# Designs tried in a protein design chat: VHH binders against Epimerase family protein SDR39U1 homolog, chloroplastic (GC1). Part 9

Target 1, 310 residues: Epimerase family protein SDR39U1 homolog, chloroplastic (GC1), of Arabidopsis thaliana (Mouse-ear cress) (q9sju9)
Amino acid sequence: CSSQKESQMTVSVTGATGFIGRRLVQRLRADNHAIRVLTRSKSKAEQIFPAKDFPGIVIAEESEWKNCVQGSTAVVNLAGLPISTRWSPEIKKEIKGSRIRVTSKVVDLINNSPAEARPTVLVSATAVGYYGTSETGVFDENSPSGKDYLAEVCREWEGTALKANKDVRVALIRIGVVLGKDGGALAMMIPFFQMFAGGPLGSGQQWFSWIHVDDLVNLIYEALTNPSYKGVINGTAPNPVRLGEMCQQLGSVLSRPSWLPVPDFALKALLGEGATVVLEGQKVLPVRAKELGFEFKYKYVKDALRAIMQ
Short names: E, the ipSAE of ESMFold2; O, the ipSAE of OpenDDE; V2, 0.75 times the mean of E and O plus 0.25 times the DockQ between their complexes.

## First folded at step 1 (VHH)

Design z02 (framework vhh_7zox_3)
Fold by ESMFold2-Fast, scan of step 1:
Structure z02 (fold): chain B 310 residues (1-310), chain A 119 residues (1-119)
Amino acid sequence: as target 1 above (310 residues)
Amino acid sequence: DVQLVESGGGLVQPGGSLRLSCVASGFTFSDYAMGWVRQAPGKGLEWVSDIYSGGSTGYADSVKGRFAISRDNAKNTLYLQMNRLKPEDTAVYYCAKEGDWYLSTFDYAGQGTQVTVSS
C-alpha cells in the first residue's frame, strides 16, 4: 500500500463502493485522511473512485488487502450482500456468509499484523435486525437479540468482529434504515411514488427506524476519531416512525399520493422470505449515541426527506 | 360498503375560493388516510392532496400554498379549502380513501364535484 502523510489517519474501508461507503469516503477526504478501499472488484471501485477525481485513494483487490490493513490507523467494515432481495436458501446463506467471510478476513488481517503496524480501531457494521421485529416493543443497546434469521446473522456478525485483538478498539454500529437520494430505501421507494403508486408496504404499522446517511457517516466518523465510542451503538435517528407515516411524509415532499399500500401477498411473491425485511420492523432508539453527546442533524423524518429531495 | 359523497363545487372566477366537503360512511373514518384527486377535461387523474388520520398532510406542487386539506373525524368529513383558484384548477374533484392500489380504480359513492374556474 502507499505511504501516508504525517498526522493524518489512514483508513481501510470495506464496502466503500456501496451507498454508505461512498459518502464515508467523501467525509474522510474532506478531513484529509488517507483512504484504502478494500474491494472484491478493483475495476468497479476504479469506476466509482477514478484517480483523476480521487487522487491518492488506494484501491486494493482481496489479494492485496493484507498489505493495506497493515499500516492502517483504522478499518471500517461496511461490506455485505443486500438483504432487500428475493431469498432462496442460497441467497440466505450468502447474506450471512458474505458478512461473516469479509469480517473474519478483516479481523484475521488485523490480528496477524505486527503490533507496530496494527490498526488501533475497527468500526464494523451490523444492523437493527439484531433486535428482531415488534410493533409494540422498544429497543436500545441493552436489549436482547431477537430470534429470527436476521438476528442470528447479526449475532454472528458482531461476534466475528469482536474477535479482533484486545488492543483494538471495536465499535459496532447497528444500522437502521439509511435515507439518502442515491441508495437505500429511498432509491426503491421514490420511483413508485413518482408513478403515483406510492404507499406503505404491508400494514404501514411496522416501525421504521431510519437515519439520514450524513448522520450515519458522522456517527462512523465519531467512532473512528473519539475513543469514547466503543462497543454497541445504535445507528438510528432519535424519532423513529411507523412506515405509513414515513410514506405520508415522502409523498408530501414529492407531491405524490402516499396511501396505496402494497399487499403482503404481492411482496411475498416477489421477495419470498426477504419480504419480512420490508413487512416487519423494530423501534430502535440511539440511547448510546445520545449519552456520548452525538448531535443528530436530522431528528425528524420530514426534515431529512426535505433535505434529501432539495 | 364504502360510500363517499362530495359537495361544494361550482363556478367561480379566477382568484376566488371554494370549499369542498366529503362525507364518508361504511368504514371507520378515523383509521384511514383520505385524499382529493381531480380530473380535468380530456386529462388523466391528478393527485391533489392527502391527509393521514393523525393530521399529516401532503399537496401537489400545483396547489401548494393555495389549497388546504383538513378532516373532522367526529363528523366523518374531509374538506379541501381552495384559494386563489386558477383556470387550470377546472376539474371534477373526487374524494378518495386509503387502500386503493391505483387511483384510477378508487371506490367512491358519487361522481365527484365539478369545479369550474372561468370569468
Scores: ipSAE 0.000, ipTM 0.143, lowest interface PAE 19.3, mean pLDDT 80

Design z03 (framework vhh_7zox_3; at its last look DockQ between E and O 0.01; V2 from the best seeds 0.00; counts 0 for: pae O 4.7 > 2, grease 28.7 > 24.2, placed apart)
Fold by OpenDDE, look of step 2:
Structure z03 (fold): chain B 310 residues (1-310), chain A 118 residues (1-118)
Amino acid sequence: as target 1 above (310 residues)
Amino acid sequence: DVQLVESGGGLVQPGGSLRLSCVASGFTFSSYWMGWVRQAPGKGLEWVSDISTGGYTGYADSVKGRFAISRDNAKNTLYLQMNRLKPEDTAVYYCARGYEDFLSYDYAGQGTQVTVSS
């Protein structure tokens, strides 16, 4: 990727300490952008982003977010409770609440910034759960929202982000299943895969709309720098697969068998209602990304997995 | 069985217009993105246009501003409005169903001949 010498940005990032956020911060650093980490725990963030390795990085707790957002070129909002945990009623409430609260706070900070110090771009994360689940449907950015809990979460999440000042360009990235090393969906899948001889989780017929973490970070980066990146953009690779195929490919890459399925009851026992995230899916296509001319490094899941497992 | 039946082709003069139709059967039409491809004499298959399930449209540079793709899910029909036709547009036009691969097609019709000549 010929790094076109882009003008230096100042980017405030929520969720910077997460799986996606860390990689985004690394990318921003590599391109010599100024980074402001918006965190709830400065001490934790400092451990992840030590000053010696990230010179000039600003780490701010909630009381200091105002000073960070003001003067930023852009804000990337990746904060949210991880979905890859067991869902209890309490956790379920926090899944929605945490995302809405953080997004609302970011939007308020943007809107309350003086015009001359207001960020011009908000890239806010959301999820393909917006579309609901289907075994047969194919979804794009114009598809209607689903009726399940995740769809509701995404609707409110996106609605909150859209309250940003009209002069701020808002890009909503509906993120699929993120694949990468030492985190994301694979961190959850690999243990099950190993335990159950690489078999599919559930029926294996559910769609798996995946994206490599590097492509997602690049997509977010493009949204920061390209004025055409506005509105909803699916963060998914161009070739979604069935979960069974995903497991098969993973088995192939690992040179392991992939024939024994994980029973639904086992997943439900471990993940509770969160099992739906694994057991149900949707086929989502990155139509908007295609229109914008975005180039995926990993178009096929096999290539992505090979890269990750190297 | 998946079937795609194209119609609407014919002979037209340069600058003329045609509207192609494709009737789909044997699958849930609304669940698939659809496209048009064409093959001119002595040339390879060329992508012309596509439309997603949500209605996003794409066009080859050679037909941008002249062609318009649309779909009627209730009628299981794909359309291609072709305006300001040029001799270079002469080809067999095929209706094609999107594959699981976002970049590929798995089924195509028999095609309809479009000839643009003075």
Scores: ipSAE 0.024, ipTM 0.398, lowest interface PAE 4.7, mean pLDDT 88
Fold by ESMFold2-Fast, scan of step 1:
Structure z03 (fold): chain B 310 residues (1-310), chain A 118 residues (1-118)
Amino acid sequence: as target 1 above (310 residues)
Amino acid sequence: DVQLVESGGGLVQPGGSLRLSCVASGFTFSSYWMGWVRQAPGKGLEWVSDISTGGYTGYADSVKGRFAISRDNAKNTLYLQMNRLKPEDTAVYYCARGYEDFLSYDYAGQGTQVTVSS
C-alpha cells in the first residue's frame, strides 16, 4: 500500500465489511486516520466502501496484505466475529480453524515486517464464549476459561494473537452480544417482535452480556490509541441482563407483546448455530475497561434499545 | 433462493484425477469468495480450498500442490481440479459460499461423492 499520509495513524483492519467493522471504519475516518481494509473479497469491500463516499480508503485483497500491514501503525483483527446466520451446522464446525488461520496470517505478517515498519499494536477480537456458559456464575478478565467447545476456540484464538512479536502491544477484546439495528442478534430479534412473536427465547434465564456497537467501537479505538490498554479486556456493558428481561424491555420499547415464547426448534431453524448466542450465555463484567477509566455511553440495556430503535 | 449444485464426483484409481464443478444461482456469484469443504466417512468436516473474488487461492496442507481451485464468473461456476488422488481424499465434497466475515461459509450445496480406490 502507498496511499497513506505520513502524519496520521494508519490502521489495517480485517473484518471491516462486517457490522462492527463498518462502524469502526466510520469512527477512524471521523478522526482522520488512514484506513487499510484487508479483505478476501475486494469487489465486495469496494461495494461497501465506494471511493466516492470513502475517498482515500485502501482496499487490499489477500495478495496485498503484506504490503499493507507493513508500514501500518496498528492492526485491528475483527475477522471471525460470529455476527450472522450460517445455514449448515457442519460448516459451523470450521469456526475454530478459520479464526486461527486468519489470526495466524495477520500475526505472521506483523512479525515478518522489518522492525522500523512493524505495527506497534494489535487489537484482536475474541469472545465471551471464553468463559463457557452459566446461569449462576459471574466472570471477569481474571476468571478461568470454560470447558465447552467455544471456550476451546477462544483459548486457541487468543493464543494465536499472543504469538505477535514481544515489541507489539496486544489487546484482546472478549466481545459480548453486540447491539445495533443493522446487524448482530438484535437485528434478528426485531422482526419477531414487530410480528408480535418476540417472547422469551429458551428459558429466558440465560445471561445476556451485551454491549452497544458504539461502545464496542469506542473500546477498540481506546485500545488502539491508549498504551494502557493491553492484554484481555471484556467488551461488555457494565449491567448484563437475563435474556427474559432484555426481551421484556425490547417489547416495551417497540410497544409490542413480549410474552409469546419462541420455541428452540423454530429459532434454530431460522438462525442455525447463531441461536447459541440467545439460548446460552454467561454473566460477564467489564472490570478491566472500568479500571482503565473507559466511559460507557449505554450502561443499561433499556437506554441502548431506545437509542437503537429511534 | 441460493443454490449450489456440485457435479464431477465418482470412482477413481489412486494417482488419478477428477474435476469437480459447482454451478451457482440465486446471487451475484462474482461478488462472493467461494470454497470447497469435504467430509470423509465417519469424520468431521475439513476445509479443502478457497478462492477470493480477485482470484487469490488458499489450500489445506493435505492437498497443496495436488488440487487447484478456479472460478468462471461468466458461467457462475466454481471448479476443483484434483490430481494425484489418494485413498485419503475419499469424501463427499461440498461447494460453499463464503460469508461476509471472510472466514466461514453461509451456504453449501448437497455434495458430490469422490471415492479413491483400486
Scores: ipSAE 0.005, ipTM 0.322, lowest interface PAE 10.0, mean pLDDT 80
Fold by ESMFold2, look of step 2:
Structure z03 (fold): chain B 310 residues (1-310), chain A 118 residues (1-118)
Amino acid sequence: as target 1 above (310 residues)
Amino acid sequence: DVQLVESGGGLVQPGGSLRLSCVASGFTFSSYWMGWVRQAPGKGLEWVSDISTGGYTGYADSVKGRFAISRDNAKNTLYLQMNRLKPEDTAVYYCARGYEDFLSYDYAGQGTQVTVSS
């Protein structure tokens, strides 16, 4: 019945309309935080967050972002997603510069806020692509960046977020493959398995460093609320798998075979240069999250898949 | 059927100007943020500029102060005014429709060639 007064945040969120962002909005509303959606398409955001279902939510067009960031206690920047979800249909061609544009704007708005109205925490998305790909390497938050194009993109992305004022606590979450029903790799794969045509892409030996969307949202929430969450944090579950094993477990959960492997050359013919995004991966461990005492609800991919498909 | 038709490209001397147009059809133009991307010879795609549904603009550093994006929602048309053109601006310029908030583009036109050469 009675509850003690709890601290309310006002959180400005870019990328709120994506599948990670929508769940983050739900999580913040469950604890009565105020939410300001920062968008470049207001009418589409209003369709996703209609006022009758989301009372009190603020939806701000880009010209209004300054007034929303100013006076927010925190900012979550999910802009540039979903390069963290390698199986998303949105990853059609990599466009140089597009991923850092919004992050740069958000940082400028934070830095140009008067000190008394400036957000005190920025949680900014980045991706495990930072590390480059490898079938043999094991990466944690102390590992150096890779040398490929996606690693360069991630370095620029993180460097842009780190331009935030020194008084702002910055948490950079290097996000793995996010598992949820409404987007990402599963949205692409499930129809193939339901049609009895699913199977591993390429050799199936590529690493699949995944995280259930609920665990990612809780990690972001902890980063917003707990001052110990600072710097780089890998947003990956503790038990990565090879893609072949992931596909086998998905088929098992769907009661469908995983029998039609897709060879590397077929993927290259279909996707061209984009094939490397689906044919390669990296084994990324959540060492910092473990050190911080973060509790993963879904440690094993089969449990995550069962929960999603139920 | 989503359609984006670019025009206004051509050959121009360094320091010259061009105005690109992109006529959109098959979707509610005013509901989408829009952008210009370009591809120089032998290079990948590069973001040039974008504009929100409300008319707020952004520019790559390489074109800031020289290029101006605009939109006319009543005419379903996106524009790019390009001033003080340099040889490094030589590229095919594509009009692109924004896909999901801040993520990427889902449709692009056939492109219009801009060549800056003395």
Scores: ipSAE 0.395, ipTM 0.753, lowest interface PAE 3.1, mean pLDDT 83
ESMFold2 (binder alone), look of step 2: mean pLDDT 88; pTM 0.895

Design z04 (framework vhh_7zox_3)
Fold by ESMFold2-Fast, scan of step 1:
Structure z04 (fold): chain B 310 residues (1-310), chain A 119 residues (1-119)
Amino acid sequence: as target 1 above (310 residues)
Amino acid sequence: DVQLVESGGGLVQPGGSLRLSCVASGFTFSEYAMGWVRQAPGKGLEWVSDISWGGSTGYADSVKGRFAISRDNAKNTLYLQMNRLKPEDTAVYYCAADLYGSRQYFDYAGQGTQVTVSS
């Protein structure tokens, strides 16, 4: 990896081709930072970040990651893949395995870098699934881990990132439901609402701890640049909503009905093990981000949805 | 930016076959689990089939043995081969990337393609 600037950061990013990663790359470019994309598919990353539109970007296949991590200022580990699909045990295993493997590889490369060329910060993704699910509980960064499978995945994911060398500042971002136009929950939900088939999954009483994609990217950016951002930070907006309220607000913004629910038994029949992920949620507050002075652009879900739909 | 374009739907007689295709763009296709979901007239969404990043497949009991899901990562294309079609298979079929089982992330769902099984 040959790109370095003395007056700016050189940031190595895993998962850059995903919904959040693409937005992060745009933010880093806007601030004139050097970017090294760590990918398992160089040709596909080059399709997303063509040199014509992204001059100076470095794209590295896994065999080249060592040369890019070494000499970078920082590493952002988004572990590449969203936790969206839970239909089969094989997919469930691949979701966990890919996150642990990529994170372990990144940490190994950081730890094996000479001190003078070692990244000084690792910002690593995790998820609000860490807390488990509850309709009555409220969670913040001091809350204990849940007991379900997603909590186990998040616990191991975080534990792997925390094996980074003592001299590396580690920030763990427990990411909520990311809202944006080009991916995440909204990209899936909008087509169904436009077909008059929109409504809450299950009871609609499960918590929906959302965050606008730009606020998440800005939070990651603060974690990169501000040494006070260390340890666990919830990547959620300050006003979580019940899923039913989110669906009502989305229907309102789109001028579509939002009353057509999918009942619990139908979702369990349809999705098997995956049903618990959509039927259950958790109320997660961004206590640490607020204490650190982070300013959210979108504090309320309706404002976020309106901005996204333009 | 993210786009899923389904094709291959149509009218077919009971016992017939159709092959659905879904061309994906705007994301790294090989890194996502993909699947097919359908919605029959007057019914809710029904999961039909999925295929993992590693190629492992799952099928709903109602289609097992009749449908086959596959992917071509070089062409960014997902397929559903539907054999021995029944009137009960009549539905709009949607290509989906990480559509099911998540509250943290939902990827894109396509516009759908209509499959009608009728004499």
Scores: ipSAE 0.000, ipTM 0.134, lowest interface PAE 16.4, mean pLDDT 80

Design z05 (framework vhh_7zox_3)
Fold by ESMFold2-Fast, scan of step 1:
Structure z05 (fold): chain B 310 residues (1-310), chain A 119 residues (1-119)
Amino acid sequence: as target 1 above (310 residues)
Amino acid sequence: DVQLVESGGGLVQPGGSLRLSCVASGFTVSSNYMGWVRQAPGKGLEWVSDIYSGGSTGYADSVKGRFAISRDNAKNTLYLQMNRLKPEDTAVYYCARDEWGYSDLFDYAGQGTQVTVSS
C-alpha cells in the first residue's frame, strides 16, 4: 500500500465514501496528507475518488487493509449513526454487530502492527445515544451512560475502540445529528418539506443535538493533529434545539410550512422500537471541545441550515 | 425479521434486458442506503449500483448508461433495470442494505439471484 504524494501524515479511513468521510478526505487533501481508503467496495470507492481527481489516493479492499494500516500515521474509524428503521431482534443484532466487527477489525490490525509501523492515533466514531434520552436532563462528557439499547451499543462500541494498544492515542467522538446537504437527517426531511408535508416528528419537544458536517470534520481533524484531544469528545454544536424548533427553522429557510406533524402512533406502528431514534433525544453539550479551544463555525442551527441550503 | 428476497434473474441473450427485484421486510427501503453487488464465476464481489435514502444514485463504470436502480416505496421494493446485457454481466446479483445512512458499509445482503447472459 503506498501513496506518491508528499505529506505530513498518512491517514487510513474507514467510511470514507459516506458524506462525512468525503468531506474529511477533502480536508485532508487540502493539508497535503496521504490518504488510504479502507473500504468493503473498491469499485464504489474508485467511483467516488477517481484517480484523475484524487491522484495518489490509495483504495484498499478488506483483504488489503492490513498492508495499509501498517505504516499509516493515523486511523479514522467513521461509522454512521443508525437512522430510523423497524427494529426487530435481527436488526438490533446487525446494528451492534456491524459497528463492533469493523471497529474490532481496525483495532486488531493496529495492535498486530510492528511497533515501528503502528499508527499512533485512532479517532473512532461513537454517538450521543451513549447518554440515553431525556427532555429535562443535560449531558456532557462526564455524564453517565443511559440504560436504553443505543446506550448499550455505544458502550460496547467505545469499549472495542479502547482495546487499541496503550501506545496509541484514542479519541472517541460522540457524534450528534450531523447536518449536511447530501446525507443524514436533512436528506430524509427536505423532500417532505418541499412537498408542503414537513413538520415535527412526535411531540417536537425532544432535544436535537446537531452539528454541521464541516464542524464535525474539523473536530476530527483536530483530534488527528492535536495530542491534547484524547478520550471522549462530544461532537455536537454548542446550542442544541428542540426538534420542533429545528423543523420550524428548516421550514423558514426553505419557505415552506412546518405544521404537519407525524403522529407518535403512526411512527410506532411503522418503526416499532426504532421510533425512539426520532421520538426521543438528548441535550448534549460539547464541553470538552470548548475546553480544548475548538472554534465552531456554526453555533446556531439557523445559520447552519442557511449555509447548507445556499 | 430482516429479510431481502431477490428475484428476476434468468437466462438472457446478449443485448437483452432483465429487471431484478428485491422485496424488503423488517425495515423501510426508502429510509436506507441500499445497493446491488454481484459475483461473477471465479471472481470476487463487485459493487454494481447504489441509492441513498435521499434518492441519489451511483453506478460502476462497467454498467453506467446500461443499468438503472430505483425504488417503489409502496411495495417496499428495490429494482435494478439491466439493459444491453453482455456475457461479462453473468453473475449472482445480491441486494444489500446499510443501516447507517452515513456509511459505505453493506451490513446485510439477500440470498442472490442468478443472471446468465449467453446465446
Scores: ipSAE 0.000, ipTM 0.250, lowest interface PAE 11.8, mean pLDDT 79

Design z06 (framework vhh_7zox_3)
Fold by ESMFold2-Fast, scan of step 1:
Structure z06 (fold): chain B 310 residues (1-310), chain A 120 residues (1-120)
Amino acid sequence: as target 1 above (310 residues)
Amino acid sequence: DVQLVESGGGLVQPGGSLRLSCVASGFTFSSYDMGWVRQAPGKGLEWVSDISYGGDTGYADSVKGRFAISRDNAKNTLYLQMNRLKPEDTAVYYCAKGWYDSLGEYMDYAGQGTQVTVSS
């Protein structure tokens, strides 16, 4: 046979309604894959994926997840409480609890599927918070876990996904700071820069291990389709920057000043204990993605910012 | 600790109205999706309505056009305005706390409930 037909998948996705999930759904549709959205609220998911614009997408409430996971080729697990919300002690516990609960449910549904109808791959989100924070250290997939709360969350989150049946290939993507216009860090920062009030958060010396949303989606897609993608893979661009440099480049792209620092007390007033997520960081390199031959479209933060703000 | 205290239930005639309230404490109310679920005698839990921290609302088809969910973040209070009540709306109504980007349970940290009985 001199020609090959593209392999079609049926992909069940948790967290499809979020910023990353929406872009993943778009990529999967572009490649003619069937998509099953696993959601707690069918009405909310239908607002995001109306049948008129997304014909053929299945939207399943939690009571129907078993019927959707069974018979799926693959599962992508992106669900969890946003870490960039205002933290209290209760919210901190729920950041962990929501991630463990959803991941455990997905894994149980995979494991309880008959072998012939069981998904063959699970791509599960985790985060660069696994490594803890440092202004001097450099981390890759072989680095030890940190000692802070987010490191604990990531360890348990990853451990839950790894309980998947041995015949299921598990890829864990430790996601960095995702850059895109429609959410994440840039949605928070751009309004301040446009008001001539842009500048470094805290000292500006903390590391900012970023990734463009399209590169992250493409990395998830490679993890779905390429059997060499197994285990832990850092979802970060090859050239991390200090936050101060990121702010300087953003100011340059927007033709705005970048000198006005956002004080720690203002961030703590807005984000509570969650302010440490933006005040502290880690330098994380995508060593494994590069070894696997993954080609980043946006290797440098200025090129990513220009593409987003065009 | 999370506390959700429902009130406003009672006996009402078909076609009547009731307003349920849920006073929340122990968490940052304005940061969470909130909702109402109900349980009729001898039946399972049924999702009724939800409202995101951003104000977006959703309704079960059985209550669309009759019920209205709202929130007052300054008072940490969730409301459900119930109009044109039917005998089929008879249930214990529970206030539920959820997360915007979480696909976990519809009902988390549910309160003790408030009884609504629609009968002549």
Scores: ipSAE 0.000, ipTM 0.237, lowest interface PAE 11.4, mean pLDDT 80

Design z07 (framework vhh_7zox_3)
Fold by ESMFold2-Fast, scan of step 1:
Structure z07 (fold): chain B 310 residues (1-310), chain A 121 residues (1-121)
Amino acid sequence: as target 1 above (310 residues)
Amino acid sequence: DVQLVESGGGLVQPGGSLRLSCVASGFTFSDYYMGWVRQAPGKGLEWVSDISSGGSTGYADSVKGRFAISRDNAKNTLYLQMNRLKPEDTAVYYCATEYDFWSGTEYFDYAGQGTQVTVSS
């Protein structure tokens, strides 16, 4: 039934080689859409999407992006430097700079396309870091931005995407902590739990506004195909948890203890200012997705973890 | 689930050799870029080497000509052969694969526990 209402799209994707991007490419191919990978490294993308396994996929390095954005039905913008890394002034500049630079280039290419060849929709990533951090507050798409560095990055990132031509429907997905076996926070946590060294980072009281990777990909897909998806949409599951509870559920699913805390000073030694990404969080609700009738496959973190670990 | 288990570290004299191994599970190892990153005492993470699914390799200038990265797809194992070790190579070495925490990215992130390499007299 989905195929009867959906026509084939040509979708240009930045960040396709990342964990989320690879899953999106898989979903788009399953639904018979044409895919154009916009990458900063054509060689890396060709290794991840070899022509033998991905016949018909187009891979374009940055100098070639104009030729791919023109004639695309849609653009998905997922590119950015990882934020969970050691922060120096140079890295902080590149975290912000990479997101603004890539988004600005995509928007410029969309806006400079002739009307007949211009994409009709831009789905652009942003993050729940928009809201700042709080152990007591609750945020939805109507909430104001936070005041910290990541909130500043998200404000400018979103503002850049919103410069797209008025004829382009823009959906901004504020992405939470993505759960999947092939990457993200969970891939980094599982080895510690399997060695009986798992436990909460910091107090364990920080909020963990998670989303299963398949639900995120489905939300992006819905934003591509359903014209009702406009503006800001939180990409988070309906039941956020405290990190301590998430660790308990992960330990339960793996049959491992979850009680060994990692102290704040150890994380700050490894990640510098970036430690706040791990030590602090925000409770973010997907109010817009629910209003739009989006159906989450994994509403509770335990079900998501069980599905990932099987 | 992605799991990376590093081994092969230890204490060696300058000029010595070590071979690091990383056993991967929970994903189709042969399909992914793999790499090594290290963290020396008091320093940030430093990319050391990477290898594509097809076998193309890259090296940091500081290790080029001394280190050799390789993979055995049948064993789901990544290797780093470290020759002519220097005190400056002292670090925790992490096995890494590409992933994205928040959004799409073309940078490596590490998922393993790491293995300590100490080069001293």
Scores: ipSAE 0.000, ipTM 0.154, lowest interface PAE 12.2, mean pLDDT 79

